# Ledger of designs, part 28: miniprotein binders against Protein PET54 (PET54)

Target 1, 293 residues: Protein PET54 (PET54), of Saccharomyces cerevisiae (p10834)
Amino acid sequence: MKASSKAIKLVLDHLKSTGRVLGSVESGNSATISEKTASVNKQQQLQEKKPSVLQYRSYNPYLVKEDFLSILPENLYKKRGQFTNELDFQLMKVRDPKYFQFKDQYYLFFNDYNSLTEYIKLTKHSRINKIRVKMTPLAQPLPTLLTKLQRYSKNLYNAFRSSEQYFEGLNEKVDVSGEFTTNQLRSILDSVEEIENKSVLVWNIPTKLRSHDILNYFWFYNIRSSFKIYWDDEMKRNLRFISFENSHDAYRFKRNYHGLLAKELLTLSEKGDAADYSLEMDDSKILIEHLSE
Short names: E, the ipSAE of ESMFold2; O, the ipSAE of OpenDDE; V2, 0.75 times the mean of E and O plus 0.25 times the DockQ between their complexes.

## First folded at step 13 (miniprotein)

Design KO1 (from N6 with F13S F16S Y17S W20S; at its last look DockQ between E and O 0.08; V2 from the best seeds 0.00; counts 0 for: pae O 10.8 > 1.5, placed apart)
Fold by ESMFold2, look of step 13:
Structure KO1 (fold): chain B 293 residues (1-293), chain A 102 residues (1-102)
Amino acid sequence: as target 1 above (293 residues)
Amino acid sequence: SDEVRYLLERARSLLSSAQSLIRFAEYLADQGDYETAIELFNEALEILEKALDLLDQARKKAEELGDPSLAEKIRDLMKEAREKLEEAEELIQRAEQMLKEK
C-alpha cells in the first residue's frame, strides 16, 4: 500500500465520520422530533400519498441509473417505453452535506408508490456487483427528508458560488416552511445535478498553491470557485472544491489531471522544488472526483 | 426494427454496467485492494463480451433488414466496446503487477 493512498482512506473515513457527527446533532433533535414527527406524519400519511423513495446501500460510488434498470427482468426490455415510463425514477447519489463525500448509499425517487413496490418485487432476487439487491423504502418523515436535501442543496450551491458563502452557510438553518410537493423535490434534484455537473473534489493539490496560484495556472479553465473544504495537518492532506462555469471544463479537468503526481503539479506551476515536496508528500497523487460521475 | 432496438438497449445497459464496474475496480486498486479490483475487472470483461455479442447480433439483423446506416452505427458502438475491453485488460495487467510488487 502506498502511503498517499492509505492516508486518503483514513481521511475519507474521518470525513464520513465527521459528516455523521454533524448528522448526530440533527439526530439528537431527531430523537425528540421523531416521536412528535412520527405522530404528525402518521396523520399526514392518512391525508397524503405514501412516500416513494427507495434507499440502496453500496460502497460503489459509480453506480448509474442503468445499473438499477439492468436488473429488471430481460423480457421487459422489449416494452421499455410502456414499462419504464411507469417504473421511471430519479437516481441520487447521497453525499454528506459538509464535505460532499459519498455516504455509501443511493436514493431512487419514484413517481408513485405502486411503481416503487413493483420495482422491489421485480428486483428482489437480483444482484449488483455480486451483492444481492436489498431495496428499503425510506421510513423517515417527508419533512425530515426534505430538510436533509435542502441542506445538501444549499451547501452545494453556496460552495459553487464562493468560499465565503459556503463557510457562512454551514451554520445557517434551512427554511423548509412549505408543504412537501413532488415539484419542489424535482426542482431540488435538478438543481443539485446541474451544480454537480460543474464541480469537482480534488485531493492533494500542494499546500503551497493558494487559490490565486491555482487560478493563474489553470487560467484556461473557467473556474468559478476554488477553496479548501478540509485540511488535516497531521495527515498533511487537503480536499479542495473547484467549480466551473460549464460541465465540459469539469470533465476535462479530471481527464487531464487525475492521477498526476502532486510534485509534478508544483514544478509545472513554478512554485517549488519537486524534491522538497517529495520529502513531505512522497508519491502523493492528485485525485479528482467529478461530482456527476 | 423492434428486435434490433431491443438488442441495442440491452447492450447499452451492459456497457453502462461494465463502465461502472471498471470505475469501482479502479477505485479499489487505488486503495491497494488489487485482488478485489482484478476480480471486478474480470467481471467487467465478461459483461463487455456479452455486450459485444448482442451488438454483433444487432449488426447482423440490421444488415438483413437492408439498413447499412444502422449497421455502421452499430459497428462504431462495437469499436467503442472493444476499446473498453482493451482498457480493462490493461488495467488488469497493471493491478496484477502492483499485486506482485507487494
Scores: ipSAE 0.006, ipTM 0.452, lowest interface PAE 9.7, mean pLDDT 75
Fold by OpenDDE base, look of step 13:
Structure KO1 (fold): chain B 293 residues (1-293), chain A 102 residues (1-102)
Amino acid sequence: as target 1 above (293 residues)
Amino acid sequence: SDEVRYLLERARSLLSSAQSLIRFAEYLADQGDYETAIELFNEALEILEKALDLLDQARKKAEELGDPSLAEKIRDLMKEAREKLEEAEELIQRAEQMLKEK
C-alpha cells in the first residue's frame, strides 16, 4: 500500500509541477513582454540547438543500454557488464502515449551534439544483433518529444487508477510548461517506472470475458485495474490494460498466461456453459507486454 | 529457485517474441518485402540468442541447486530454441536469394 501511494504521489507531484495552470496571473503589466521575448529567444536558441537525440528503429522490444554500448569500438573485446561509456547517453524505449505499446523505436539522449556525432561516427558500420545500425538524429523538436512523454505519463497514471480516469483524461490538454531539460526527462521516466513495473498490456483476451469476469478469474492476483483500451469487433482483436498492486503479480501474470491459447483461457473460465465457442478466436494466442520490459 | 524461474520465464517470453517476428517476416516476404523480412529475421535470431544465454544461465543454476530434472527440461528448451534459430537462418537465406532475383 505505502509504496504505491508514493509512486502515485510522485507522478501527481510531477504532473502538478509541470501542470501549473496559468492561474496566478500576477497582475504586473510591464515585465511580461521582456520575459516572453527572453522565453521566445531561449526557445529559438533551443530550436537552433543541433539535435542531441538519436532515433533507432527496431522491432525488438528487449534492447537495453548495454546493447547500444556493445557496438562501441572500446567494448569490442569486453564482456557484458564491463562496457564503458565515455559519451554518456540515456536510453528511452518509445511507447504509444495512448495505448502504451512499444512503437518499434528507441531514443538515445546525449548531453550534446558532439557526443551524438561521435557516437554515429563510431557505430556507423556496427551491427546490433546482425542488423546494420541505422541511427538518425531525431527530426522532431524536443518540446514535441516532451509533450508526448508528458501525455504518456499522464495517460499511464490515469490508466493505473481506473478506466474512467483514463478515458476522461485522454481529451485533456497537456500543458507543456518550461524548457526541456535532461533532468525533466529523467524525472518523468523515474516517475512512471514503478507504474510500468506493475502494468501489462494484454492482446487477444476473449471478448466474452468482461472486466469483472477477468477480476474473478484472476482472483489470486492483486489487480488494481483491468479494462479494454482498444477493440476491433470485426477483427475480434482487443488490447487490455491490467495493473497490479505489486510488480511480482504483474511478472507472474505475464509468465503464466503469455502465449496461452485464447480458447484455453475460456475453457478454464467456463465451469458452466461450454456451448457458445465462437470458433473464430480459436487460434489466437494471448500476448502480454510488461511495460517495464 | 526464484532466480531459475525468472530466467526461464524471460527466455520463454523471448522465444514467443522471436516466433512472432518470424511469422511477420514470412508474411512480409510473401508480400515481396524481402528487405524488411530479412531485418526481422535477424532480430528474431538475436532474440533467440538472448533466450539461449538465459537458458544456459538457468541450466547452470539448476545444476548448482542439484536439480537434474530441471536442468534436463532446460536443455530441451535450448534444443527447441536452436531449431528455431536454424529455421530463421534458412528463411534469411531464402529471402536473400529472392531479393537477388528481383
Scores: ipSAE 0.006, ipTM 0.256, lowest interface PAE 10.8, mean pLDDT 77
ESMFold2 (binder alone), look of step 13: mean pLDDT 88; pTM 0.863

Design U1 (from N6 with Y6R; at its last look DockQ between E and O 0.69; V2 from the best seeds 0.00; counts 0 for: pae E 1.51 > 1.5)
Fold by ESMFold2, look of step 13:
Structure U1 (fold): chain B 293 residues (1-293), chain A 102 residues (1-102)
Amino acid sequence: as target 1 above (293 residues)
Amino acid sequence: SDEVRRLLERARFLLFYAQWLIRFAEYLADQGDYETAIELFNEALEILEKALDLLDQARKKAEELGDPSLAEKIRDLMKEAREKLEEAEELIQRAEQMLKEK
């Protein structure tokens, strides 16, 4: 685009020249220019605080980045082999910050708003699993979004560290003050992804098994942290967070134990007081969610 | 009120569990394991009914405390939970039909 590049340069040169001319000593002109500059800065700041994020609502928790890439026109995908920075995005499965449960939505984080609008245009008539795509720009201001993401990231990091850090950190303030930059956002997303790859949520491990019992029984896995996030004595259900030193252990843990009856875990571990476990979780299954899936 | 907060927290936990059960049951049904899927859908119904009971208790307590805006928010959450319960009932019917045709 020769004409567009030259036009941009010409406009920039004009703005610099205007700035030096406006630097002349005249109080009335300086006051008027100062008010215009302040107004422009307010508008720029407000525009920069609007996130370049698309929201996609879906009950399907198994969507991956390729599902969102494959709905782009085939010519664009095949021509480049991989999308350029202009159409590239980071995909995030949105989870609640306390229980880390899927919230029926995905965020697509774009480098800028123009890339976001181009993606909407290119996918307007596309479908994922026969459902017409409805990509909606996120309505929340950037500071609100960053606060939510930082809250989630901190809770997840604390859980990865220990039970004590997780529970103490639930009420700690998250500081997103300062500059809202693309690099800060990318750093948060990358950190979240790394921890999620190494973490699982496990429903219904028998409540009598303490964290130390879990570590001893599963010693063959490099478990970093294990603790109950929540338990319900009446309904006899609980949720446990388990993190590993590597993602392969998280993957094989789910593969090996997902769907096992909770009482069968007692059988595998040589029962002490089997009656307690039987009364507590007679028909419950151990259900495992790998956070990266 | 701490009582309303505790009821809501417990209900939220159960709603997450029911949602996960439904998602996993749908996955199993897609793989052809309709019997296990129906079992998990039925468990989700039981969990949703309990969550609705807790929400109703929280709503009544919020009204007793004179907080109509909180009571309204709880009613909205109950509406969402009932919609999920109806969805689970429909999914059971579909899975039972698929099992019959299998």
Scores: ipSAE 0.570, ipTM 0.818, lowest interface PAE 1.5, mean pLDDT 77
Fold by OpenDDE base, look of step 13:
Structure U1 (fold): chain B 293 residues (1-293), chain A 102 residues (1-102)
Amino acid sequence: as target 1 above (293 residues)
Amino acid sequence: SDEVRRLLERARFLLFYAQWLIRFAEYLADQGDYETAIELFNEALEILEKALDLLDQARKKAEELGDPSLAEKIRDLMKEAREKLEEAEELIQRAEQMLKEK
């Protein structure tokens, strides 16, 4: 119990500390001519750092770092767990900042452009799960990527708290202060890991189950938060966010209900008058994404 | 406009749902349930077509509002949606072939 409050506090303190650094315009006086020359040299060293990020598009949400290591020539004859990584990259799964869903993309963050180029060269003819590897350098500036990741982390933290905080926080500006560093990236990813482990996205939960009814219906799960992120009344589809007090309940929830028909979910409730279910959602499958997957 | 924004949000939602259907259908195909996989791929195609229609409506409205930059961004999203539609059609053909071989 006590550890969870510290991680949440660290995320808040990090989000607050990044906001506080802009505050104190010290009104300091007459420091002369010399600082103009140092400013120009810092702008020139903003030389277009060649992209050190690779983009991989895939519908498979379950790829891990080992899958990207397995395609290196040095690992061709090795078993899982014995893979080496001389190029040292970090894998990131790309999620939507607002809806938290997997965006069919992975990013590989390399230390430098040379390592990225070598990885492309070594993997150009390789296959992951029989699919030909197509990796492209990410054309997006690192600050733009950091802004998206900060938005994701903030929105996810708000969603984990309440529906109200999620919807209110969507309109807030994210202040991106500082240079993008691999350490900042890691710090943001580490900050959401516990929340991701406790959070699921759920498609097609019957609309008759209101957010307060979900807690009672799934009484055997320690649900922290549940709300509709988005719904389409014409298509009769909805996306819900459900967070749990523990990762085990999130995992069990996915395992028990992923792939079930919406009608099957409703029949599991002893109290449901079977008669008044709108037939049109009943044939839809419940689809569950665990955010740590 | 608020209307263009609403159309874009709805289209994006449909694109996400279609993607989830495709992903789940691929999983079912890998488990050898090709019949259910084909049904879900076909549902994903219908949803992608609907998303394209909403994006086209949004594009026309962006042009009427005199925002060519927004219209261009919408055309890029329409291109991505068409690429996903073509991928889903290829996946259907593959699943149908695997079903015939079973």
Scores: ipSAE 0.597, ipTM 0.836, lowest interface PAE 0.9, mean pLDDT 82
ESMFold2 (binder alone), look of step 13: mean pLDDT 89; pTM 0.884

Design U2 (from N6 with Y6R Y27E E87L M98K; at its last look DockQ between E and O 0.52; V2 from the best seeds 0.65)
Fold by ESMFold2, look of step 14:
Structure U2 (fold): chain B 293 residues (1-293), chain A 102 residues (1-102)
Amino acid sequence: as target 1 above (293 residues)
Amino acid sequence: SDEVRRLLERARFLLFYAQWLIRFAEELADQGDYETAIELFNEALEILEKALDLLDQARKKAEELGDPSLAEKIRDLMKEAREKLELAEELIQRAEQKLKEK
């Protein structure tokens, strides 16, 4: 536990201390960019550019590494269970760096090109949850992908600390070292996992509930940070980040409140505020995403 | 420039919300609550239509600013949004069929 917290601080301090690397603001569609560049690269001399990352598009945010291993031929799958397999990869669920929302895609990071091509061949006709697998090699350089991960990591760390750090940090440049290894990737992924386990994203908590009201109503949860990431005035929908001191609280918060009508939360308020607040609420539901799921 | 960015940010937010509505509606349909699932799928359609309107406005302004690369990126995002809209429409039809069989 203390070792995990120390490792997270060490990685974040290292990321902050490295020299500044200029990068573009991440606007628009990353999946479309990678798909278009992959098509162009197939027209080129393919051996000239050797990708090390596969992209898998899926609307299902709950896929885990086993889902990608279980579609390999059974004899290779059983051998992996007994011994280390060279087809091993690091799985990353791709999330938006600002809203922390799943971007309907996963990256599989392979150690070398041969492992990547072998995985494609072995899974070409496989299915995950009845959907035919389409693994698309990414043409983007590994440092570019790591820069996006570092941006996500920094924003998540800041949100875990406070609303003020999150919003101030959105415009800060990410320091990126020019030398990236698979060990550095693994270290970043491990550090964000610790924070993700303790964090949820919550749609549609009524904006009338101030931070003090939220802490008061949820007093039996050890809430560390809670703030509204975004609010749409016209559609009356909002997204809130809530982090807890432990992962059990994040898990049971989702279990207890996911799918609840938002107006029911107002009627459960201790203050019993004026009924006129209830009259203006629509039937929106509270939707909760535990970042580790 | 800032207007295009704000339109895109709002559209992305709405796209994320619509995808979550679809996920939750699918969970309800799997549990047999087809009526609530259809309500949520229809809300997702309304949200997606608004997001597409915002994206179309952003694309037009990017073209006015002489940024065809940005306009093409916005067009790709609109394609993704239309794919989600078509998925939601298909899921509504499936849920309505299941409701009739119920």
Scores: ipSAE 0.703, ipTM 0.879, lowest interface PAE 1.1, mean pLDDT 77
Fold by OpenDDE base, look of step 13:
Structure U2 (fold): chain B 293 residues (1-293), chain A 102 residues (1-102)
Amino acid sequence: as target 1 above (293 residues)
Amino acid sequence: SDEVRRLLERARFLLFYAQWLIRFAEELADQGDYETAIELFNEALEILEKALDLLDQARKKAEELGDPSLAEKIRDLMKEAREKLELAEELIQRAEQKLKEK
């Protein structure tokens, strides 16, 4: 119980601390025109820091850092777990800031541009899972990426709390204050890890199950939050967010229900008014994404 | 416009769903259930076609509104949808070939 409260508090405190615009410029005195030009030139000499982020597009959602290490020449004859990493990088799975789904891409964050260029050089002809590696430097400015990550973390935190906080928070501006640093990136990723471990995205839960009905139906799971993120009335498809009090329940939920027919889920409820199922959703597979995977 | 936004949200949802169908169908194919995998790949194709239609409608409306930047972003999403369609077609062909080898 106590550990979860601290992590949530850290996320809140981080979100609150990044929202403090330290922009109380006290209207202090007429210090000379000369120093303002030097500070503006230092802000303009925010040198277009050559992109230190590499983009990899892949439909495979299950790639880990080891898959990107395995393609280095130094690791060609090594087994998993024995890979060396002379080029330090952080792997990030790219998720949608609103819908939390995997966006068919990964980012590799290098310490510098030279490490990025060396990695491209060493891996240019390599393959991951028999697919030819095609990596490109991320053309997006780091502040834009940070804004997307802050929005993701905020929206995920709100979703983990309630449907109301999620939908209200979607319209809130995310203030990106400060210089983008690798440490800030790491801090954001670390802040959501516990929530991701406790959260699943679920396709095709029968629409008859309302959010409160889901908690009662899945009484053997410690469900914290459950709501529809999106639905399509024409296709009769829906996406739900379900969060749990522990990661074990999230994992067990995926394991037990991923790939089941929606009709099979409804028949497990002893409340046998089976008759009025909208036939079109019944043959749909329940698909579950665990956000930590 | 609110209409363009709604069309884009719906198209994005369909693109995400189609991608999940493809992933699950690949898992079934890896388990040797090629028949069910082919059915789900075909469902994903139909969904991707619907997504392309919605995106084309959104593109036309963005052009009518005089927003070429939005129209370009929509064309990029249409390209992504076509790439997913081509992938699903390739996966169907592979699954059909594996089904014939059984």
Scores: ipSAE 0.690, ipTM 0.877, lowest interface PAE 0.7, mean pLDDT 83
ESMFold2, look of step 13: ipSAE 0.676; ipTM 0.866
ESMFold2 (binder alone), look of step 13: mean pLDDT 89; pTM 0.888
ESMFold2 (binder alone), look of step 14: mean pLDDT 89; pTM 0.890
OpenDDE base, look of step 14: ipSAE 0.681; ipTM 0.874

Design U3 (from N6 with Y27E E87L M98K; at its last look DockQ between E and O 0.66; V2 from the best seeds 0.67)
Fold by ESMFold2, look of step 13:
Structure U3 (fold): chain B 293 residues (1-293), chain A 102 residues (1-102)
Amino acid sequence: as target 1 above (293 residues)
Amino acid sequence: SDEVRYLLERARFLLFYAQWLIRFAEELADQGDYETAIELFNEALEILEKALDLLDQARKKAEELGDPSLAEKIRDLMKEAREKLELAEELIQRAEQKLKEK
């Protein structure tokens, strides 16, 4: 058995169940309240803390956790990177829940408020890529942020499954209590990362290539789902979501096709008519973002 | 309003595309392909100008519908779009200068 594939299925089933049940059921009886109370009490046995959040704005979509750790003082960085986890946090790249596009910001989820304030103090005069660090407190209520995270996670999960689930789920309400423990947040972020590792966003695949044409031409990739998220008729631009059964295929798909002239893909796929060189398509390029990057 | 929502959705899509063009152009400029980078930066400018036009239309319609809170949110989005436009213009100037030097 493929351990990565089975683990992903288990997480996807959990996210789907949580997203559908918690988000789609607005009314409930007293029995539902009693069951939720019992679940909270069992989790309190673990004494998990509520996360505290910092917000960081950056146009750079390629920042990783090490970028935020490396700006700590060297004496503290060595201790915290090798021997201690006192300033442990989880990094989240913020993406639009519908188009999955990077929103020029990151969230840092700390275990508690003291860890958050210590991080701010230690990094106040630091720079990332020569840009002065400006860490700010979360500008919105934490429940609002967690609802957006749940929306993103649900939409990404649905897209990973199929176009039908993605579009069906876009207008579904996510009515989740906005409280997560650090362990619950870690689990959600890990499951999102797992899906992102296997997914790409692709601009400008020629409109003539329907979904079955894409599956047929790219048969040497294990594509799980492929569909157009959005298209603009006037500007002749589109965005496609493509997911794969493994992250290696997502990586090599980007490596092989990023920057290719869109008309060249038509020629390679045998869907382009050489006699049809007129203004059906301009010289736009296929641009690919691997979501885990 | 469905029309305001449509205009906003379209504008947001174009803003994401323009930002992606800028990122790709910056990658090409870092590799020394300044000519292609400038072409992509210029495309980003065209896309941003269209997005700003759509946002302005959405703002006017929100004001006509008596929703000043929505109109203010749209003005904030327009401010963000103008910031990206200024960035692209600066990056074009940098790339053009590097082309002239070598």
Scores: ipSAE 0.667, ipTM 0.862, lowest interface PAE 1.2, mean pLDDT 77
Fold by OpenDDE base, look of step 13:
Structure U3 (fold): chain B 293 residues (1-293), chain A 102 residues (1-102)
Amino acid sequence: as target 1 above (293 residues)
Amino acid sequence: SDEVRYLLERARFLLFYAQWLIRFAEELADQGDYETAIELFNEALEILEKALDLLDQARKKAEELGDPSLAEKIRDLMKEAREKLELAEELIQRAEQKLKEK
């Protein structure tokens, strides 16, 4: 009980601390602006800090830092757990800020552009899981990335609370204050980790199962929130967000229902008329993504 | 237009769902269930083709509305969809080859 309130508070305090740059308009008095034309023409050329972020596109959602270390020449003959990292980087899985799904890409955050360039050089001909490595410097500005991460964090926090807070919060502006730092990135990722561990995305739950029906059907799981976040009425497909009070239930839910036929969920619900299942969903598999995986 | 927006949102949904099917089919192939993997890859291909059709309709309408910038953004999405289609075809060929080796 006590740990969940702290992580939620950290997310809230981070969201509030970024919002509290209410610059107090101090009504500073009319003191004589002596025209010291200090031409601080420090045009600090914001030297467009050469991108220190590498993008890797992959459909594999299960890649870890070790997979990216394993392809370095220094690790060619080493076992997992013995990999060295002379080029320090942070791995981030890219998720959709609104729908939370994996976006078929990873970011590698290097300390500097030279380390990024050396990593590209060392890995240019390497393969991850027999797939040729194609990595590209991230072209988007770091502030844009930070905005997306803050939106992800906010939207995920709202989704973890309720459907109402999620949908209301989608229209709210995210104030991005400050320079993007590796510490800010880490702080955002750390702030959502507990929520990610307790949250799953689920495709192909039958549309007939309303959120309250899901809670009753899955009575043996401590479900915190469940709602449809994305859907197409013509395809009769939907993506649902389900959060749990503990990570064990989230893990168990994925393990028990991932890959099952959607029709199997309906046959287990004693509520009778199996006949009016739209045939189009019957052969669909339940697809579950655990947000911490 | 509302119609172009609708077509784009539907196409994006199809693209997202196709990606999930591809990922799940790869997981099944890694488990050695190549038959089911091939079925799901083929379903993903059909969905990607539908997404391309919706995007092409949206592109034509954006051109008719005199919005070349929107038409260009749609062409970029069509390129991404084609790249995913080509990848799914490569994955099918690999799964079929492994199925023959069993």
Scores: ipSAE 0.669, ipTM 0.862, lowest interface PAE 0.8, mean pLDDT 82
ESMFold2 (binder alone), look of step 13: mean pLDDT 88; pTM 0.883

